# VH-VL binders against Ras and Rab interactor 2 (RIN2), part 14

Target 1, 92 residues: Ras and Rab interactor 2 (RIN2), of Homo sapiens (Human) (q8wyp3r787to878)
Amino acid sequence: FQNYLRVAFQEVNSGCTGKTLLVRPYITTEDVCQICAEKFKVGDPEEYSLFLFVDETWQQLAEDTYPQKIKAELHSRPQPHIFHFVYKRIKN
Below, E stands for the ipSAE of ESMFold2; O stands for the ipSAE of OpenDDE; V2 stands for 0.75 times the mean of E and O plus 0.25 times the DockQ between their complexes.

## First folded at step 6 (VH-VL)

Design t1 (framework fv_satralizumab)
Fold by ESMFold2-Fast, scan of step 6:
Structure t1 (fold): chain C 92 residues (1-92), chain A 122 residues (1-122), chain B 107 residues (1-107)
Amino acid sequence: as target 1 above (92 residues)
Amino acid sequence: QVQLQESGPGLVKPSETLSLTCAVSGYSISSDYYWSWVRQPPGEGLEWIGFIYYSGSTNYNPSLQGRVTISRDNSKNTLYLQMNSLRAEDTAVYYCARSKFYYGSGSYFDYWGEGTLVTVSS
Amino acid sequence: DIQMTQSPSSLSASVGDSVTITCQASQSIRSYLNWYQQKPGKAPELLIYYASSLQSGVPSRFSGSGSGTDFTFTISSLEAEDAATYYCQQSYSTPWTFGQGTKVEIE
């Protein structure tokens, strides 16, 4: 099987929704953003990006990064860290 | 350019509470980043105290035994450190510093304040 | 907690010498190790992050290497301004921990 990537979608003034994406190991952040725009029916995808929320901090992921590699790295840490991939607007 | 400046009482007695302030300029503390406190006893090494994120969430070094509270005032762009039950061993220069997690680079402290010396003595 | 041990605790060297400092983690931290320089009376400054990445604006004579538990920091040609204490720091997991420092003196 291919790996799964859980991505939350943060909507303005509404609850968060999420989808589990079936993705290839070397899928890029840019590819994930395109999939999210389609699946979440986003009309202005240029205003959105994929963020990593980890240890209570937000990190915007560069388009040429690999979310599955990021996920694997975080899972390999000895101390538990809560993290989420979130597709949301770049400006709040 | 980002600048951090600590301030505090200088002298505190054992068993009292320490209150420190870190004024940040050139960047909004409500935007992002871990905002940390780090201390250094005279002639010794560095010890990470804890951090606060813009959401108000905090994480503290267990070695400080629950004696620490870190807070911020976004409207004043200022960080605060409060430490209870002071001991002589808490004598140190206290720094505030910022860091952010980057995939493929980890977290690192890119800006530090100048530090403020706190002496705990009777 | 992850303990960081530096070696040596201090050293003396001459301008033009090559200086190597080591840092050992009590468990694997992958490449999540940073190196800082602290001059007397000043705050620490970042030199190297992620074991081997040179911070912008830092002279190329500074370098880092290693992964897992064993790391090295090298100054290839020591300058007078490099007299300072150098600290390694792991960013793999909280609490973030520092080595005890290595004092570099120029004689």
Scores: ipSAE 0.006, ipTM 0.624, lowest interface PAE 9.9, mean pLDDT 85

Design t2 (framework fv_satralizumab)
Fold by ESMFold2-Fast, scan of step 6:
Structure t2 (fold): chain C 92 residues (1-92), chain A 121 residues (1-121), chain B 107 residues (1-107)
Amino acid sequence: as target 1 above (92 residues)
Amino acid sequence: QVQLQESGPGLVKPSETLSLTCAVSGYSISSDYYWSWVRQPPGEGLEWIGFIYYSGSTNYNPSLQGRVTISRDNSKNTLYLQMNSLRAEDTAVYYCARDKYWYGSSYFDYWGEGTLVTVSS
Amino acid sequence: DIQMTQSPSSLSASVGDSVTITCQASQDIRNYLNWYQQKPGKAPELLIYYASSLQSGVPSRFSGSGSGTDFTFTISSLEAEDAATYYCQQYDNLPLTFGQGTKVEIE
């Protein structure tokens, strides 16, 4: 089983970086955002959120959702999906 | 090094609120891990009550949701459990425990000694 | 909720015997299963995690196996201090759930 979560960090004017996080099976989106704020050294974490980009769509994940469950659901679908998690500003 | 110690009233009357404390030493509860409460009625098995994550996020067993609140005081390194509307069937030994994540595994590696709560009139 | 069912509910065996306990999950939990030992008047102690991994400091006579829905816990060459109740516990999904326990008595 997979117990890692790959998260891209999107910041204006400097491209993207990413980190692979060691996560607990039932970690919440709120918890992931706190880890990302620390690991990516953001000074204004209230302006950021975790987004799911899947196929041709995207959505902001609610704080009480479970990214590892979302990841497992996407992996178990019969058709292949290209998806990634992005930690980025809500309004940029 | 890590130790957990529960404390509580011992005896509570039906319909009252239970308040339990778990003092943690040797590790900061705000540093990592899930911190859980688990109970065991006399002669019966174990029931998970809920947890608080080091970030402050909580989750409760649906069977008890609405009656239970888990909280913490980081400055005192202490966990709390409140349970409302107590019934005789809430009589149990209450444990606090650390739920440690280790390379994709999650397990209770340290437990308190437990505190018996009896609900009777 | 994921239900965990243990078998047998109790057993009696002699020192030196091999003891096997089973645990069945109501749905596929992969390898997300732990085994705990609880002696009378004490808190549970972790013996096995991730279905088959032995916790540091635990004697090698304890072992676990299985995946999915069917799991086995074995004590090879039972010792007197092994008299206890043993619990399986899943962590595939919340709420966390335990089996009802298997009491192991030494005769």
Scores: ipSAE 0.007, ipTM 0.693, lowest interface PAE 9.2, mean pLDDT 87

Design t3 (from t1 with heavy chain S99E K100G F101Y Y102D Y103F G104W S107Y F109M Y111V, light chain R30S S31R; framework fv_satralizumab)
Fold by ESMFold2-Fast, scan of step 6:
Structure t3 (fold): chain C 92 residues (1-92), chain A 122 residues (1-122), chain B 107 residues (1-107)
Amino acid sequence: as target 1 above (92 residues)
Amino acid sequence: QVQLQESGPGLVKPSETLSLTCAVSGYSISSDYYWSWVRQPPGEGLEWIGFIYYSGSTNYNPSLQGRVTISRDNSKNTLYLQMNSLRAEDTAVYYCAREGYDFWSGYYMDVWGEGTLVTVSS
Amino acid sequence: DIQMTQSPSSLSASVGDSVTITCQASQSISRYLNWYQQKPGKAPELLIYYASSLQSGVPSRFSGSGSGTDFTFTISSLEAEDAATYYCQQSYSTPWTFGQGTKVEIE
């Protein structure tokens, strides 16, 4: 089993870049945000959060959620959903 | 190296049920990926039949009108396709394929079996 | 269901030529389009995924582009081994649907 999470980094008025994170199955959104702040070199991590883009809507993930569980639930559905995890600023 | 190998009866009579097997080697089907079935009538194009996710969830092409069941046996590392009420137009080469997915790529079938020909005739 | 239309249905070209195939979706599929190559008597093989991403191990003479409803697939400098039927496939929404295929023959 591959324990990885693909996360895009989005800045206002710039393109998206992405990284594949090797993570534990029960890693929290809070832990993922910490890893993203380090990997994407953000100086103000408190202004960022992890979002899920699914069904053309943005959902900010609460710090105590489990992104790998969310990913597994979306993938386990009979009709696959196109979705993206995006690390971006809370305020646009 | 991941390899998929289909097998089946070759000939099926109209109104009967088709049962196909896909043996997977080099990768555990319970670990990840979607596992798909695709068919191709002789001289024609490709038609997606359905898939099963490594967790067991399935999705089928509505054009097949509920005639299809895809299943797996994790202990044998094998995929199965059953299709009932066979008719002449179901004559095709049947492929199984591994389907990758991720944030950047969406979904794509990266490893295919060699295919097995199924002829539906009396 | 999303309908995929390819053009041309067939073409003939010489080794060294550049070949372009187009694929049109009946609705916007963003960049969720794959291209497969099928040689006579063989299974399809993935060449391009996500409209323009080259699959590992596939020669760089193959490329793809496009987004929304209009997509192109190009073979720069055709080789003899490229004689095959090429299929586009949308991966935006199930059921997955394929174009009707483009047969590439070498003169």
Scores: ipSAE 0.014, ipTM 0.682, lowest interface PAE 7.5, mean pLDDT 87

## First folded at step 7 (VH-VL; framework fv_romlusevimab)

Design d1 (from s19 with heavy chain Y103F; at its last look DockQ between E and O 0.56; V2 from the best seeds 0.00; counts 0 for: pae E 10.5 > 2)
Fold by ESMFold2, look of step 7:
Structure d1 (fold): chain C 92 residues (1-92), chain A 121 residues (1-121), chain B 108 residues (1-108)
Amino acid sequence: as target 1 above (92 residues)
Amino acid sequence: QVQLVQSGSELKKPGASVKVSCKASGYTFTDYAMNWVRQAPGQGLEWMGWINTYTGNPTYAQGFTGRFVFSLDTSVSTASLQISSLKAEDTAVYYCARDKFYFSSGYFDYWGQGTTVTVSS
Amino acid sequence: SYVLTQPPSVSVAPGKTARITCGGNNIGRKSVHWYQQKPGQAPVLVIYYDSDRPSGIPERFSGSNSGNTATLTISGVEAGDEADYYCQVWDSSSDHVVFGGGTKLTVL
């Protein structure tokens, strides 16, 4: 697994910004959400989650999943896929 | 409109084979994994495994690594389950179920109607 | 490997609240999904990611998950809610789907 994970932060009033996180290969989605809450300074972290945006589809990621495993699976396809990990409000 | 339509029910003798098909419509077939779930009469749901519809690579739950084969025909958006050397204990309803993810790491948002396979002599 | 435990049955009077539990070691760290199955029918997703409802599922269905217990809650129970209910997780470490044994809800 790679040591980096790029995460976009989406907020209604501030637009999107991104950070590249230096992470352990087996980081969980729960841990990524905690890092994002700290780095993006959200005051209500329970209202946010990590999402995968791929092929115009949003998928909320469960806390016990591994974003690096998901990234590896997407890269294993022979056709290029454009995907984004997005930290955003659950009801957004 | 997402739909999974399974083949008709089957009555088989022990030792025969059966193929259950699951035709998908209303979405891009290769973007979602396909799972197989069985339910013996009066019993709960039992996950059999899944197939990556993009790569064609199957994963079988423990106990389903022998006589059970998952396959695809992506040209007609169809997943299939073949069961060889049928036994009486294979009598069950067999469901296909769409996984939310490319790999079985989500939940099953759409289910086929089920295919009853009855094995008796 | 990972095991989900549900009570075999739950009985609730009409109009009251049913609570169906799903036990698992550290299940609060997993996403729990719930399915309703009526006799002779395919399962239907009623809750995903612990507490989210698919479109078309009434708001009286809700879910929670913490510690070693996830709970499906059905308020204002109606006769039409009689069904088997299954909890489900995907265990990322084993790459396996796990269903609970199912709970028969009866409305008496």
Scores: ipSAE 0.007, ipTM 0.661, lowest interface PAE 10.5, mean pLDDT 86
Fold by OpenDDE, look of step 7:
Structure d1 (fold): chain C 92 residues (1-92), chain A 121 residues (1-121), chain B 108 residues (1-108)
Amino acid sequence: as target 1 above (92 residues)
Amino acid sequence: QVQLVQSGSELKKPGASVKVSCKASGYTFTDYAMNWVRQAPGQGLEWMGWINTYTGNPTYAQGFTGRFVFSLDTSVSTASLQISSLKAEDTAVYYCARDKFYFSSGYFDYWGQGTTVTVSS
Amino acid sequence: SYVLTQPPSVSVAPGKTARITCGGNNIGRKSVHWYQQKPGQAPVLVIYYDSDRPSGIPERFSGSNSGNTATLTISGVEAGDEADYYCQVWDSSSDHVVFGGGTKLTVL
């Protein structure tokens, strides 16, 4: 697999913008969030997190998880699953 | 509609073996990992490990290697826990619990009703 | 090994707010999940990913997580809320699921 990760930036009432991040295989969610904060120019990154949208459900990824591993696993499934990594504000 | 139904209570003697089954329904069995959790009488929850329901690959927590075996029968959407060489300390309620993650342990959104295993001479 | 610490018991009067803590080193960097277990029953997920609530769980149940402490909050406590509550995380270092020791919530 290529060392890329597609991440969508979601803002309330602003739609979604996506960026492709070039990242190492074992990059952590924390690191991805840092990259996202920089790429999307987020001024308050402490209020944001990385989420996985899959099977019509949202999952907030803990900082010590590995998005690339998750991606690899999802791609290895016998049936395709539509999934998105989304950088957005933490739910209140 | 998701359900995990476990086999009935077991009474065994030390040294015997027991097999606890967990039949899943209401979802695609092979899409979600299955966890096993032990609870000794009056004690807390103890994670035993998990099994990848697609690959069949089990992962055992520390302290649950050797005598504990996770297995699958995907044709009937059933996960099983086998305990061999039973000891009195194995007396507990055993739960199967569906993992929300595909390949790693996350949170357990559905649980079996539990199976009581009593080991007594 | 990663350890989660819960108070053994918490008591609260009906209608009041119960707070059950779960301590862990940098637990705020982890996702914390909470389970309710009533006597003779299997655990039930009541909070996942720190603060998300499963369908069917009353809004009285809420969760937070920061620093070294996660908290399950139950507002307007009812007699039916009397149960054991367990926090749970996944530890990436050991690739183990870890449960707290559990907290017995008594409704006075």
Scores: ipSAE 0.018, ipTM 0.730, lowest interface PAE 7.0, mean pLDDT 90
ESMFold2 (binder alone), look of step 7: mean pLDDT 93; pTM 0.951

Design d2 (from s19 with light chain K30D; at its last look DockQ between E and O 0.07; V2 from the best seeds 0.00; counts 0 for: pae E 10.7 > 2, placed apart)
Fold by OpenDDE, look of step 7:
Structure d2 (fold): chain C 92 residues (1-92), chain A 121 residues (1-121), chain B 108 residues (1-108)
Amino acid sequence: as target 1 above (92 residues)
Amino acid sequence: QVQLVQSGSELKKPGASVKVSCKASGYTFTDYAMNWVRQAPGQGLEWMGWINTYTGNPTYAQGFTGRFVFSLDTSVSTASLQISSLKAEDTAVYYCARDKFYYSSGYFDYWGQGTTVTVSS
Amino acid sequence: SYVLTQPPSVSVAPGKTARITCGGNNIGRDSVHWYQQKPGQAPVLVIYYDSDRPSGIPERFSGSNSGNTATLTISGVEAGDEADYYCQVWDSSSDHVVFGGGTKLTVL
């Protein structure tokens, strides 16, 4: 499953959609965002970023982070964590 | 090779209980979630929910809460579905299906052969 | 709840191309998966992530997804392709897996 990344697309005032991406283990957040922009047909990708929702908290992922490593780390924890990768607009 | 082998056909009376087993082989059982799908005679596929094979945490689809219980025996790589207080409308083929994902339900790359459960007076 | 709509049946002559549609609101934003189920058998994954093909599935099987419609295309249809076909998505809004109603493909 490490070659797959599920990403939810969140739009303001609309429901969430989701796609599963085939990505290499060391793909960066920047690359994932690029893929998301294409797959979700986002016209203004500069206003979007990839977020991690875990333990009821939101975290914007830096462009040079590795979502697949983050996923692997979360799965390796003794206690299970429900988490989501979400592609959404950056709030000002 | 990945295989999911389910238990044999069941004939039950209304009000009884049944337990369907799904034994996995050919892969690390705890690396992939397990889904359950129901198919009534002549009807389509209906998703029942999934179970996290690592944590044992089950998630049930709408309409499959209460009488339906997902469980695991990781020592023998087996997922089980128990249905209590059986009704005639529970008559169906029940499938276990391996999810490509670990932490949530996605798509199902391998299926068990199915278990027919018939509920009749 | 999210609903996937499939035609109940599709008929095609041998050697021709069959197209099975799966409709859903903005389904093009979702990943659609397809399963083939022959009589008396368990479903078999034939397409995943809109257009990816599992090992062992003939190249005659292909998939596409855009707008409000996903399509499973079977070129050069053979008698052995006669089966029920189901589309499936994971609905992120409800965290539920949703199947289409299924399409019976008849090879004339």
Scores: ipSAE 0.013, ipTM 0.717, lowest interface PAE 8.6, mean pLDDT 89
Fold by ESMFold2, look of step 7:
Structure d2 (fold): chain C 92 residues (1-92), chain A 121 residues (1-121), chain B 108 residues (1-108)
Amino acid sequence: as target 1 above (92 residues)
Amino acid sequence: QVQLVQSGSELKKPGASVKVSCKASGYTFTDYAMNWVRQAPGQGLEWMGWINTYTGNPTYAQGFTGRFVFSLDTSVSTASLQISSLKAEDTAVYYCARDKFYYSSGYFDYWGQGTTVTVSS
Amino acid sequence: SYVLTQPPSVSVAPGKTARITCGGNNIGRDSVHWYQQKPGQAPVLVIYYDSDRPSGIPERFSGSNSGNTATLTISGVEAGDEADYYCQVWDSSSDHVVFGGGTKLTVL
């Protein structure tokens, strides 16, 4: 597992801003969303979630998933994948 | 209001054991990891490790994997540090410090008042 | 093996600006946190995630982090700011939380 997680913040009016989060193994998606709400100073955190963009598709991550495990699995695939974790509005 | 209240100062002889307690209040104890930090007289801060308050699993810093034991009693929102086979070099102030997350540290937002452990013959 | 290097002391006149540095190889890729510790007291968080302030910390405390240097800046320094200041990161290579050695700020 990696001990950090790069997360992009996507907002309709400001484009994307990225930050590297200091995380330890077994951080949940719920925990990452809490960090993102604080770090990106989001006023309405209930309207946001963590998403994975990989293989040209978006997937909203469930609260009890583990982004570090997802990242490790993507790195272990036979070929390189470009992927992004994105904190963005659920309906956007 | 978040509070971390530690047990009182201890005077011990070499070879004895000590248990420092840290009682938390004002928040959900199992939502925030607990760290232990020591500070020898006139010295800086030294991280000793942390305990996951949700799972009870401790992680020890290098050099603290032998005589140091972190434990919890979640029924009374208390984290404890036990030091066995005390040495003079263990003389320090020991702090508990709340981590922002129960799985990962980012920073320590609340600290106990510190417990002075003095080890001398 | 990650080492955070702070100057042992900084002196500043009242009302002026204090800058306390925290050096580390490529520290700009890490999030840096800062603590204030007055004699006989526990540390208090004053900056987290490079530049964010906890509730109750005045705006004259600010932080930055780029390249090999993080900086805590205290503008309009007051006598009550005299303390030791520690920077802190989590070092992924050693799985350790790492503190800098501390900087004594003297207001005179």
Scores: ipSAE 0.007, ipTM 0.651, lowest interface PAE 10.7, mean pLDDT 85
ESMFold2 (binder alone), look of step 7: mean pLDDT 92; pTM 0.947

Design d3 (from s19 with light chain S31N; at its last look DockQ between E and O 0.20; V2 from the best seeds 0.00; counts 0 for: pae O 8.4 > 2, placed apart)
Fold by OpenDDE, look of step 7:
Structure d3 (fold): chain C 92 residues (1-92), chain A 121 residues (1-121), chain B 108 residues (1-108)
Amino acid sequence: as target 1 above (92 residues)
Amino acid sequence: QVQLVQSGSELKKPGASVKVSCKASGYTFTDYAMNWVRQAPGQGLEWMGWINTYTGNPTYAQGFTGRFVFSLDTSVSTASLQISSLKAEDTAVYYCARDKFYYSSGYFDYWGQGTTVTVSS
Amino acid sequence: SYVLTQPPSVSVAPGKTARITCGGNNIGRKNVHWYQQKPGQAPVLVIYYDSDRPSGIPERFSGSNSGNTATLTISGVEAGDEADYYCQVWDSSSDHVVFGGGTKLTVL
């Protein structure tokens, strides 16, 4: 696994901004959320989570999942898929 | 056009094993996770767990570890549930249900017709 | 474990509006999905992501979710709507799918 992860920050009426995070291969979603909260200066991180956007669907990632492993898995699929990791509010 | 077709009803004795199959069609089998749901007679829906159809990795809900095994035969787009050491309390209708999500479980947009498993002496 | 609470039964006259509730701690922070199950049949998704409706589901079916209660609303109830209805969520804390106990809707 490469030691970087692209995460988009989504806020209502603010558009999306992206950050490239330098992270270890087996970093958890929980840890990524903590990094995101810091990088994007989120004051209420308990209201946010990391989401995977793939195949035109959103799914919230469990805290103990591994985004880097998910990324590697998606890249290893026979057919390429466009996907995004998005840090956003659980409910808007 | 999406369809999930399950195997037929089963009548088993306590201690026996049963394997319920769920054949998918109308979509790419490995693009969507598969869930299993149990419904005892006159009872509600109970989530058993899910299997990643691409990696083959199963995740079992609390209470469904040990005797319950999820498996795949991707060559024929089929997910299977095996129950060993059957008990009377395993009597239920078992459903396979396609998950809308790829990696984690979310909601189920298509269901199999269900397979009745009856465990009786 | 996360728990969803539904009333065991709801009765409604034809043409009236039925409301089926699904209670859960801060359920408004979760996405709630609803399934209809008629006797002897498999469940059918009728609402997903609180208020989205799958193709083929009548506009009479709608959903809302806020606070501690999600609600499935069926306007202009028909005899064919008589069924069991289940709410469902994914709980991030346990990574488990959770169903409500189900509500039997009777059309009088």
Scores: ipSAE 0.014, ipTM 0.710, lowest interface PAE 8.4, mean pLDDT 89
Fold by ESMFold2, look of step 7:
Structure d3 (fold): chain C 92 residues (1-92), chain A 121 residues (1-121), chain B 108 residues (1-108)
Amino acid sequence: as target 1 above (92 residues)
Amino acid sequence: QVQLVQSGSELKKPGASVKVSCKASGYTFTDYAMNWVRQAPGQGLEWMGWINTYTGNPTYAQGFTGRFVFSLDTSVSTASLQISSLKAEDTAVYYCARDKFYYSSGYFDYWGQGTTVTVSS
Amino acid sequence: SYVLTQPPSVSVAPGKTARITCGGNNIGRKNVHWYQQKPGQAPVLVIYYDSDRPSGIPERFSGSNSGNTATLTISGVEAGDEADYYCQVWDSSSDHVVFGGGTKLTVL
């Protein structure tokens, strides 16, 4: 069954562009990052990661996590949390 | 100010039951998962599982799927661990620990002070 | 099940740098968190997501994670850093939390 994941791309903090990705339910964060690097034409993909913005907090997602599983958990409540998946540069 | 305050230490005989409580304050109780962690004397930390404080659904680690029951009383922001049919091997310090995010890659940002359960005949 | 391996102990002179390792198969693909536990006390989070510090943790605590090894680094070690240190991950295949066995840091 086809599923979709909305991901925002943030390069310079001046605004975000977004794309809806066609993904399998079991896609990993690593796979999403690969797709984002291709879709957003990023030349240095090792400098980027997928982040979750929820409850006014940023969380970098580890490569072996499952964004669709996270999305399902956040939707499992009577009042869903407002959240965003964001592909952006890693701060070290 | 986030606080997790656990119930007092317990001395029990084998075969009895014990209930360890963990009262949360300073945050919205149902927005964060509650984890239980055991530490036997002289040993390391052992994750026992968690409970989703919004849905009430528990998840138990391997080896904790029988005599251990997680529960909630959201009206008083309290998570509880009940251990039935106590054995000497259950002697340990039991911690509650808050999961900052209750999904797949969480970490424990606040811990209760621990409750010592001692099981001896 | 996923296993995290830590050395049982590390000794460091005051003012020197302590490095505590956490080994795991492809641990570089995971988020690694670190806890400090002093005798008779609850654990305290000191590093999360490999390298981030919670508020109140001094800059001399740092972390790294790549390949099969994550490392907690404490520069300028003080006597007050003497504690047990645990690494922790969430393992997606088992949906379980895993702790390392712990490392006792001794400041000589």
Scores: ipSAE 0.007, ipTM 0.722, lowest interface PAE 8.1, mean pLDDT 86
ESMFold2 (binder alone), look of step 7: mean pLDDT 93; pTM 0.955

